# Designs tried in a protein design chat: VH-VL binders against q09948r6to116. Part 2

Target 1, 111 residues: q09948r6to116
Amino acid sequence: HNAPFDKTKFDEVLEALVGLKDNEGNPFDDIFEELPSKRYFPDYYQIIQKPICYKMMRNKAKTGKYLSMGDFYDDIRLMVSNAQTYNMPGSLVYECSVLIANTANSLESKD

## First folded at step 1 (VH-VL)

Design m6 (framework fv_murlentamab)
Fold by ESMFold2-Fast, scan of step 1:
Structure m6 (fold): chain C 111 residues (1-111), chain A 120 residues (1-120), chain B 106 residues (1-106)
Amino acid sequence: as target 1 above (111 residues)
Amino acid sequence: QVRLVQSGAEVKKPGASVKVSCKASGYTFTSYAIHWVRQAPGQRLEWMGWINAGNGNTKYSQKFQGRVTITRDTSASTAYMELSSLRSEDTAVYYCARDLEYYGKWLDYWGQGTLVTVSS
Amino acid sequence: DIQMTQSPSTLSASVGDRVTITCRASQSISYIAWYQQKPGKAPKLLTYDASSLESGVPSRFSGSGSGTEFTLTISSLQPDDFATYYCQQYNSYPLTFGGGTKVEIK
């Protein structure tokens, strides 16, 4: 389903993803809010060709870059793919990306 | 109720491939992962790999890398595990099991198991 | 790979007994689950995150422990509890299981 971009649904989806917590109720911090620092993760930008994060998604929504909800969900899938390419299976970031993917897929199926 | 129903028993010759199915019901299939675990007669449980039912991403145990392929069909709510180049030591009951994705990873619901026998 | 070692391999007990099964990890872990398996059947989840009881599992089952040593306790063994029990770590991939502890009638 390639439905027109809906700002209210966009906000609801992002709120759900940003609000995800571990089994003990701890937030994931702001792991996906901004791109990794080039200073602390110098190899990230050699490995990942199309970086994307929540801050970039918010900007795309504000500037009219999303024409459909599918375009937005594609960015979420890209973010997950990037996390699983750069990070080791079993790491915190990798496992958080799995939860994000499953949550986003569930929300997209309701659209 | 959450239910995972697997395909029936298989008898295969050495060198053949087997494909086992696992049909999910009672929950949103694409919101969970499906793991495959086998158990040879009288032996411990052995993890083979998993698939994210939503995006199709997979992870395999190194022991099975190159022989196992896990896939899913979202329209049928079914996961599949294909094991190639079968040998007698692959004789086992193969289980699919659901992974609760809310950060915790434990296998909360299991299929009934599929016995795969590899013999001439 | 994280190795999971269970003891004992076999445990003889009577109805009403308190049964304790031990699982030792080859390195410190925080994430462990326990399963019950009866002959010819699939495993059934009992506990996760070391001490959390799965919904629908009787309260006589409890998990405890931290670091490298974990236990599953059955406070008052019932006839339905004669089975093989497995621990499983999900701290890192590959997921690994213990060798099993068979609880049989004395």
Scores: ipSAE 0.000, ipTM 0.530, lowest interface PAE 17.4, mean pLDDT 85

Design m7 (framework fv_murlentamab)
Fold by ESMFold2-Fast, scan of step 1:
Structure m7 (fold): chain C 111 residues (1-111), chain A 121 residues (1-121), chain B 106 residues (1-106)
Amino acid sequence: as target 1 above (111 residues)
Amino acid sequence: QVRLVQSGAEVKKPGASVKVSCKASGYTFTSYAIHWVRQAPGQRLEWMGWINAGNGNTKYSQKFQGRVTITRDTSASTAYMELSSLRSEDTAVYYCARGPYYDILTGYDYWGQGTLVTVSS
Amino acid sequence: DIQMTQSPSTLSASVGDRVTITCRASQSISYIAWYQQKPGKAPKLLTYDASSLESGVPSRFSGSGSGTEFTLTISSLQPDDFATYYCQQYNSYPLTFGGGTKVEIK
């Protein structure tokens, strides 16, 4: 069973993820807020079949498209998977996706 | 300026084939998909299929499977839709439209002007 | 195939009216777009992903809904808005369109 979608919990989880900082103390939410620019990363859309970003997650929450909290956490896992598919291990974006995954898994286990 | 320009109107006999072209300009052709949609007079829009302009992979509606072939020429930035074994029921305006490689980004943001195909005995 | 049913098929309205067009899907969907089509012209994208407004589209247009029931609203109808409107699901293949709603002068 998945817990029913809860907008307040959604906001809390997303705020926690957006508030993450890298090993140098720098925020990195801007990397995951919007999909990569087609101008600068045109091959992204050939490689990644199901793009997802925080802006899309906010829209899905707003329009009632999340039926369970599990559906929301699946989108976070998809975003992480996409980042790790497109970016090289050891790159900034890849390492940031590891922090997101660890944080999301921890939060999911509590609710 | 993003523009999709289609070939001109065609008149065909039943049993013939028609090939409609859609020339893209103003963007990187291989970074988008081209979808084909038709509309018979007074009827709803009907999706036929799409092509990934980058790798050439296609997806067709089952209704048209076996009769439709969608191709592209990356050098010419042009997509093609060929429909074979034409019947009078295929009389319609055929549109090409630019879309993403996947379902979730946007609808069709730019459309060609349409090509009228008339099938008459 | 997911069937998209629009209502009404024809709607008579006056400039300044609030117009609401409904689209029902035969099963629950998340991805729907709305288009405007004028006679002799290709369709024009208005909204996508149910509620996202396409760039350059006037703010009087809005999309809403979830599950199986979706609406397009025009908050204050303008002369340029008399047209036929179509919904489209892009949740599952084959992609399918509604039957259209013609908004005409009262």
Scores: ipSAE 0.000, ipTM 0.548, lowest interface PAE 13.4, mean pLDDT 86

Design o7 (framework fv_oberotatug)
Fold by ESMFold2-Fast, scan of step 1:
Structure o7 (fold): chain C 111 residues (1-111), chain A 125 residues (1-125), chain B 107 residues (1-107)
Amino acid sequence: as target 1 above (111 residues)
Amino acid sequence: EVQLVESGGGLVKPGGSLRLSCAASGFTFSNAWMSWVRQAPGKGLEWVGRIKSKTDGGTTDYAAPVQGRFTISRDDSKNTLYLQMNSLKTEDTAVYYCTTDYYDSSGYYEYFDYWGQGTLVTVSS
Amino acid sequence: DVQMTQSPSSLSASVGDRVTITCRASQSISSYLSWYQQRPGKAPNLLIYAASSLQSGVPSRFSGSGSGTDFTLTISTLQPEDFATYYCQQSYSTPLTFGQGTKVEIK
C-alpha cells in the first residue's frame, strides 16, 4: 500500500522476518542477510536481474530510499522472487522464501 | 539540502599543476564515497576517479588516462574533496564535476546521486 | 574495461512523443547500470539506478529496463524540459564507464 514509510513498522517487520525458523527449528536469516559473492557465484548475477537482501533494505531505510511502506514490501517480494528463481522448488532456500512471503503478507495486511 | 561546490579551475599551461576543491554540505561527508567526473567541451562524461570513505578503507581508484598524474584526497574535518592534477595535458581540458558516489557494499550498487555545478580547467599555451 | 555504447547518438522528437534510448555493455553487468540526464549548460542529474529504480523526485514518465548487456531508457510522454543529453553508466567493474550520450533534440 502507499502509506508513508514508517521506521518503527519497518524495524518490527524486519525483526519478525529475521527471527523466522525453518521446519527443523533452525534460523535462516543468514541466507538472506547478504548477497552471494560475485567472484564465487557469478551465475547468480547472470540469472538474478535485481539482487536484494536484508542488509540492503536496512541501508535503504537509513538513507531515505523508502518513500512508502509499499516500497519496502516490494523489496521483500523481490527478494522472495529472486530466491524462487535461483533455487529449486523443495530446496531449503526456496521453502524459507515461502515462509518469508507468508509472514510479510500477514504483516502487510495488519498495516 | 545537499550541496557540492567546486573551485580552483582556470587556465594552466601544458606540464603545469592545478588543485581543485569541492566543498560539501547537507550530508555526512565522512560516510560518503566521492568521485570526480569530467567533460571535455562538446563531449561526453568521463569518470576520473573515486575515493572511498575512511570506514571502507579510504582507498582511491583512477581511470587509466590520469593514473600517476592525478591524486584524489579528502579532508573530513573540512567536508572537502580535492583533486591534485599534475603534468597537465591539453586532453585534460574539461569541466570537472564533484559527485557523491553512493555505494551499497552489501548490494554492490554504485551511482552518482548528487553533482556539483562543475569547474572549468583549460590546458593551453 | 567495460565499454558502453548508446543508440542512437541523437534523435529528434516532439513534445508528447514516446522516446526510447538503448545502451549496450561489452560484457554482462547484471543490473549495475544508471541513467543520467544533462540539460544544456547544467550538471548531470541521476534518473535511474540499478537499471530500473527511479530516483526520488524524478517524474514517473521516465523508466528503465534491461539486464546483462542490453538496457533501455524510456520517456513515455516527452515534455519541453526533457530535451537534453542522456548517459548510461556501468558500475559493475572499475573503471566506471559511461556511454557516449544520446542527444534528444527538438524536431
Scores: ipSAE 0.000, ipTM 0.628, lowest interface PAE 10.2, mean pLDDT 89

Design o8 (framework fv_oberotatug)
Fold by ESMFold2-Fast, scan of step 1:
Structure o8 (fold): chain C 111 residues (1-111), chain A 127 residues (1-127), chain B 107 residues (1-107)
Amino acid sequence: as target 1 above (111 residues)
Amino acid sequence: EVQLVESGGGLVKPGGSLRLSCAASGFTFSNAWMSWVRQAPGKGLEWVGRIKSKTDGGTTDYAAPVQGRFTISRDDSKNTLYLQMNSLKTEDTAVYYCTTEGYSYGLRPYYYGMDVWGQGTLVTVSS
Amino acid sequence: DVQMTQSPSSLSASVGDRVTITCRASQSISSYLSWYQQRPGKAPNLLIYAASSLQSGVPSRFSGSGSGTDFTLTISTLQPEDFATYYCQQSYSTPLTFGQGTKVEIK
């Protein structure tokens, strides 16, 4: 959790998560790349207290905001928690968040 | 341009059958939950039933007055929603609207209202 | 089934008036409530979803509030195009149910 931030490991983890595919072989990287549009999903920002997406994680890495790998994995867990709060069990986005959580937990365990 | 266009309405005798179609365009139909809502002349809105996206199980739900007589189905390859109406009764006389929840979002569509509506098609059941 | 009751069934108002319509659910529906406007001869239009979220493109004079069983739709400054019938609708459980409607008529 407290291991120092490693940019190479960050890139490897994020590439693995972005490269995930569903059971039909379809990628779902676009779902988590950017926050939902406030114009079309204004309720998202009323329900979700701490929004986070891959674009924000990339920027935090670039600007030195991650001091430990644990901080990065905490952002992934936050993103998953947000997705499972906003979306219904069984929906595409919810199921994608389960795959992300399982993959991230596996990768963190190998660190 | 996002739109829903209903067709197939008309005059039918009690006990007869009709199939309504709803052609969708301008959004990813396969991700959308779709509903039928009807309105009898001079009366209020009444929900008929719903079909979920295949990703969310593709299940259907119906209001009690139509249960066992009406069937909702979808053909995602044709971007078309259907309402098969059997054993029609005079009480089924109404304008039938097709609607979508959440505009192809795939995100908690039940939380959003019915945000896209067709123009409606009139079904008249009389002798 | 969740029953939705609107009050009043009709009201008369003048341009510039503040109009409030109430909707009561027979059991708690959290915030799974939408409001629709239907102008004569037209399909309904979504105004408010999630009890208080304004649909894109809908004028800010419309607002929704409430949670659980009691909800309100407010039109702060009635305009000529607002003379219409308004419906609340719950999406908490199937079957989805609408209120009976409230007709806003010219005074």
Scores: ipSAE 0.000, ipTM 0.568, lowest interface PAE 11.1, mean pLDDT 86

Design s1 (framework fv_sotevtamab)
Fold by ESMFold2-Fast, scan of step 1:
Structure s1 (fold): chain C 111 residues (1-111), chain A 121 residues (1-121), chain B 112 residues (1-112)
Amino acid sequence: as target 1 above (111 residues)
Amino acid sequence: QVQLVQSGAEVKKPGATVKISCKVSGYTFTDYYMHWVQQAPGKGLEWMGRIDPEDGETKYDPKFQGRVTITADTSTDTAYMELSSLRSEDTAVYYCATDYYDSSGYYFDYWGQGTLVTVSS
Amino acid sequence: DIVMTQSPDSLAVSLGERATINCKSSQSVLYSSNNKNYLAWYQQKPGQPPKLLIYWASTRESGVPDRFSGSGSGTDFTLTISSLQAEDVAVYYCQQYYSTPTFGQGTKLEQL
């Protein structure tokens, strides 16, 4: 996918992802908004070599770091991969990452 | 608008300690890592280490570990690099650098102007 | 540590001609989960800090002229200047950021 970066489409996709809710109707956007605290997750940065979060993605979009929509979706895939590497299958964060991946793949394939 | 301004040149004797500053402006100091890179005459660029200004966590290259100390002062938005037990081969230009907008990998789009440290008898 | 090796050590090119600089990593810097190569290129002129030209192996930094291009994947990378200008005389460095950052030894580009 080599479609040029579209800020409006970026905003729409990111809004859809941060608006996702679990089975009880609880949003989980806060989990992926910022990188995990080093104080509470001291081994995260030893395990995850390439951290990325929504805040970083917003900054990349604002500063012209994304040249294609594919570059943005690659960062979503990286964020999902990081969550699934650090967290156990079946955990809340792992399951939220699966929902994010499915939603992002669906949005990427529509256009 | 983003600026990294380093302290001036230093001349030191072997065995001394040098401390270089890097004052930042134009972004939130605690949001991104601050790195230090050494460039000795006739040599390439060598990464020394980095600090997370938010919590003070540091990571150093093993070559410099034990002699280098990187610190940050969030009240003045200033990072410091201190190198002890100086040897003549530490004569180099030292740069602070940050990836202001993309810290997911350590590539550097903003650099300080460099500080020359000369170690001689 | 991943070792970065550049070739040639120095290169002389006439104005308007193509310049090619190569960079080889001792291990792959391609991350399979996002299909990105963690490789950057810098230009350094005497008395100045390095200036970022290319990141993610082929993405040109904002403000960098389109005569500069990066290519390659895995372990073998190339920086190309399609038509050398006088201002392009400089030392060029590749850098990997797949692990602890390491730089190539540099390639000095001179005008022939």
Scores: ipSAE 0.000, ipTM 0.582, lowest interface PAE 11.9, mean pLDDT 86

Design s10 (framework fv_sotevtamab)
Fold by ESMFold2-Fast, scan of step 1:
Structure s10 (fold): chain C 111 residues (1-111), chain A 123 residues (1-123), chain B 112 residues (1-112)
Amino acid sequence: as target 1 above (111 residues)
Amino acid sequence: QVQLVQSGAEVKKPGATVKISCKVSGYTFTDYYMHWVQQAPGKGLEWMGRIDPEDGETKYDPKFQGRVTITADTSTDTAYMELSSLRSEDTAVYYCATEYYDILTGYSPFDYWGQGTLVTVSS
Amino acid sequence: DIVMTQSPDSLAVSLGERATINCKSSQSVLYSSNNKNYLAWYQQKPGQPPKLLIYWASTRESGVPDRFSGSGSGTDFTLTISSLQAEDVAVYYCQQYYSTPTFGQGTKLEQL
């Protein structure tokens, strides 16, 4: 969990998460790529205190903000938590977040 | 005004396939998910499945999965429900109904309904 | 998935009197993060499609008379018609949209 940040492992994990498909076999790689539009979803930013998405994670990796792999996995857990706070169980985004969480936990346990 | 107009009544033999259309007007077709609901004579409402017209994503109730196919044609603002291997138990009124799928709240109630299409399956 | 059960199956009420219909879900349909109950009520008259009356358990759809009200939270919900009118004779359905949509079996409301 405190293993040093490894850019190659980071890329492999993100590739695995981005490559996931929903229950219908549809890819959902762009659902979590960017934050919701403030114009169309202004209440998101009132409800979610710490927004995070894949684009932000890529930038944090690029700019040296991740000191450990645990820090990166914590951001994935935060993203999942945010999705499950804002969206309801049974919705597409919520169910995708469950699959992301399960996949990330499996990858983290393999180190 | 919003309108959902379904195709007319059908009489089919057991084993046949039926395809019902639902043409929409009064809103942007891709802004709402389209659901299909079965109602057997004198019975309640049974959800069959739905489609997202923007990307063609479908979800089906396991009871109908394998026999039902839902499609959408954005060039004509029309959704379709195809039910194969018809049985007498499939005799029912079939409704299309709209749902505003909001990423914020997830599913929503069905705010607009078609007039219904009676499908009779008899020998 | 979530099973919706209505009671009674049928109800006869005199014009001007209160009608009460109950709906129970096998699991809570209250989403704690937005504090919304994912429950709707529909009215269906013979030969017509269902018409949305109430959503979010208690919000009245535009154009629906104020004699219709919804209440309840979590697993136990009620539709009330404060003073029955002749045009209210219909079958009423509750629906959860918390997960894959499911409907109650319906309650037939007749004039006594």
Scores: ipSAE 0.000, ipTM 0.554, lowest interface PAE 14.3, mean pLDDT 86

Design s2 (framework fv_sotevtamab)
Fold by ESMFold2-Fast, scan of step 1:
Structure s2 (fold): chain C 111 residues (1-111), chain A 120 residues (1-120), chain B 112 residues (1-112)
Amino acid sequence: as target 1 above (111 residues)
Amino acid sequence: QVQLVQSGAEVKKPGATVKISCKVSGYTFTDYYMHWVQQAPGKGLEWMGRIDPEDGETKYDPKFQGRVTITADTSTDTAYMELSSLRSEDTAVYYCATEGYSYGWYFDLWGQGTLVTVSS
Amino acid sequence: DIVMTQSPDSLAVSLGERATINCKSSQSVLYSSNNKNYLAWYQQKPGQPPKLLIYWASTRESGVPDRFSGSGSGTDFTLTISSLQAEDVAVYYCQQYYSTPTFGQGTKLEQL
């Protein structure tokens, strides 16, 4: 959708996503906070053409790069797509990305 | 010479805290993660956690989360692993390990190990 | 957690004979996008730290003798020592790094 970017809604959505927990009750907010290390995952940057993480989303919000809420949700979808491309179904990161996608889609549809 | 040198054996009472050091030489300390692995007598190897010495970011296995703290001192090229609320089942050899010259969470360079004995 | 199970727990092999150690993972450690198996093998002798032998299931670490080889894919892996030497008596561990690292329980190799 083309609704104008709303910093308050952005903060609420991001807080909801960062606050998610796995089925063991463990938070996974740090998994998507920063891009994978080029030192540890050099092949990530060969496979994933458009990396994105929460830190980058916060920076885009601060610097006026999001023109609509739809642009922000597209970055969440991109982050999920990247995680599901690089990681195998059943892995921790993949399963966390499924929960993020479901939560974000629910929040977007209610707004 | 690429080498990880750990501090010496420790004997602790239940409830105590132990802090083990791992001194790095022969490579740039901040270029690779430093990992810690526990090996209890008669048991296999268990990954405890790792630190990025460049920014101090840590990741811990949930089994050790809450009792383990990994730190790094870039002025001395030394990593530390601190384990609190010691129990008899924490009696183990503790290893620091790094990728050294490779990528991925497999370990081509290991410290010599530090035996921690927890007894009354 | 991915559970790693080795077999046998122990074996005895005569000098010059072939030794075979198996490792099974509870789920695949083959990543389809890069076609790599996130699996390593280690040798550990009494009083020493583990020594890396094989990584990416079949790549031999520099300095490791040619008699050591790794094979397998997905969930079933094998470490082979083609001709046992006395110095090969040790405990061997497999390790996955597809997710948070986990190790097998170890296989004790003795000289028969």
Scores: ipSAE 0.000, ipTM 0.547, lowest interface PAE 15.2, mean pLDDT 86

Design s3 (framework fv_sotevtamab)
Fold by ESMFold2-Fast, scan of step 1:
Structure s3 (fold): chain C 111 residues (1-111), chain A 121 residues (1-121), chain B 112 residues (1-112)
Amino acid sequence: as target 1 above (111 residues)
Amino acid sequence: QVQLVQSGAEVKKPGATVKISCKVSGYTFTDYYMHWVQQAPGKGLEWMGRIDPEDGETKYDPKFQGRVTITADTSTDTAYMELSSLRSEDTAVYYCARDWGYSSSEYFQHWGQGTLVTVSS
Amino acid sequence: DIVMTQSPDSLAVSLGERATINCKSSQSVLYSSNNKNYLAWYQQKPGQPPKLLIYWASTRESGVPDRFSGSGSGTDFTLTISSLQAEDVAVYYCQQYYSTPTFGQGTKLEQL
């Protein structure tokens, strides 16, 4: 968890996660790029204490907030945990979060 | 080099309003939340509130809610903190402090030099 | 609000000796999903703003001397200065950012 942050690896991992497709071959359509709208999901922010999304991860990488690759993978795990807390098992978003978790864990183990 | 430069000391009467500025340089203003922290003489630090300069969203501590207004001017890279209905217990040094625009990173790497506000009658 | 309590309120330490400052939170500041403690430490000298020393309970800010270290998890945290230097005389604050930021009352470190 001590590997220093590598912007090239960060970009590769994030592109792999963003490029994931369901078992029908359909892309996930930026489900995790932005935080849920407060207008359409007002209860999200009462339920989820630590919101995180890909846009926030890109900004953290841009501004030097990730000192290790482990810190980045921790944010992926946080995002997955939030998705699985808010959404029901079997829903599209929950299913997507499982695939993201499996893919991220596989990529992290190769590092 | 990141710099936060605050306006100068103020002396105000009870019931007055004060407005303090914090001009930033050395980074992209809209990438980080700007927070305001109060420190009464010889006392500890109290968080007052924050703004996201990208969209103007604010959050305030309930202790200051209704009296504090935080704003940001992206054309001049300047954040402002306005405190109304001043009382003697508002006598303090006020700091602006930079953080990432998200709650998971509300630790403060860069601080302004502080602005002393004295409220006396 | 999460209340942060430091101990002692003040301490005096001889140059070259170890200084230890404690911080307790009224609720855990460990977020189990990412296994991080939302806890920072600051140093403040008279007439100056606070200076960040430690974040995530144990990560030292860039440029901070290695004699400063942070430890602890959940509700109990410690800032250690392994060998006090004259420039370390200051007030030290812990801060949680698990919820709305709150600071400890401060510990004044003096040279004995």
Scores: ipSAE 0.013, ipTM 0.685, lowest interface PAE 8.0, mean pLDDT 88

Design s4 (framework fv_sotevtamab)
Fold by ESMFold2-Fast, scan of step 1:
Structure s4 (fold): chain C 111 residues (1-111), chain A 123 residues (1-123), chain B 112 residues (1-112)
Amino acid sequence: as target 1 above (111 residues)
Amino acid sequence: QVQLVQSGAEVKKPGATVKISCKVSGYTFTDYYMHWVQQAPGKGLEWMGRIDPEDGETKYDPKFQGRVTITADTSTDTAYMELSSLRSEDTAVYYCATGYDFWSGYYYYMDVWGQGTLVTVSS
Amino acid sequence: DIVMTQSPDSLAVSLGERATINCKSSQSVLYSSNNKNYLAWYQQKPGQPPKLLIYWASTRESGVPDRFSGSGSGTDFTLTISSLQAEDVAVYYCQQYYSTPTFGQGTKLEQL
């Protein structure tokens, strides 16, 4: 958690996460790339206080918002927490968030 | 022409609260963290905390946790640092500062500083 | 927190002579994955805010004269002014950004 922010390592971790596939072999990076549309999910922003997605994480890295790799991993944990708050256990998005959490925890422990 | 302009000197009584402003020009306010640094007279620099103006997220040094509040007003491109329960040892120059080159934009060293605001706490 | 300790607290150097300021961190600020030292140096003149001189331990900030150089790695760092000029009289601070930022106590450089 205390390792300094490393852009190359950030890119490697993010590539690993966006490259994940579900148990049917389908990629699911598009689910987490952008925040849900207010048009299609108007209640999302009433339920979720701190939205975060991969696009926002890329922007935070680009604009110097991450002091440590731990700050980046905290955003991944926040994204997972948001997905598991809004979506039901057993839903596609919830299950994909579990894969992200497990992969991120494994990568962070090697850091 | 990146510039940080701070509000003027303040004189406060012990137990009072002070609020200092830092107005930004020459860059997109929401793109970079804004840091606050304290310097007591004749002493060194101490990082107090920072804010992300995009979402209002703050991080404080434990020494100031509970007494410092950093805020940002994106409509006026202004950051604020509020310090409560003032004591004589809070007499200091307070600086706002940010990073604005390729590297300082990614890391917590500061290449752009405000002019400083002197806060005097005396009875 | 990483504690930064500078030495000496003050020094006096004659114009044209070399000035050397040391900075020690309580833990390494070298990140092995990118081989960078998360260490900066600042100059502060009376009545002015700090001015960034050096970052990544040895990279000179744009506009900073080449008489200023930084060296060292891990826990031990040095700022060198190869030939002191009158305008270099100031307090110098090292700062780590490996974790939450911390500064050294400062070294006051005076003209002898």
Scores: ipSAE 0.000, ipTM 0.558, lowest interface PAE 15.9, mean pLDDT 87

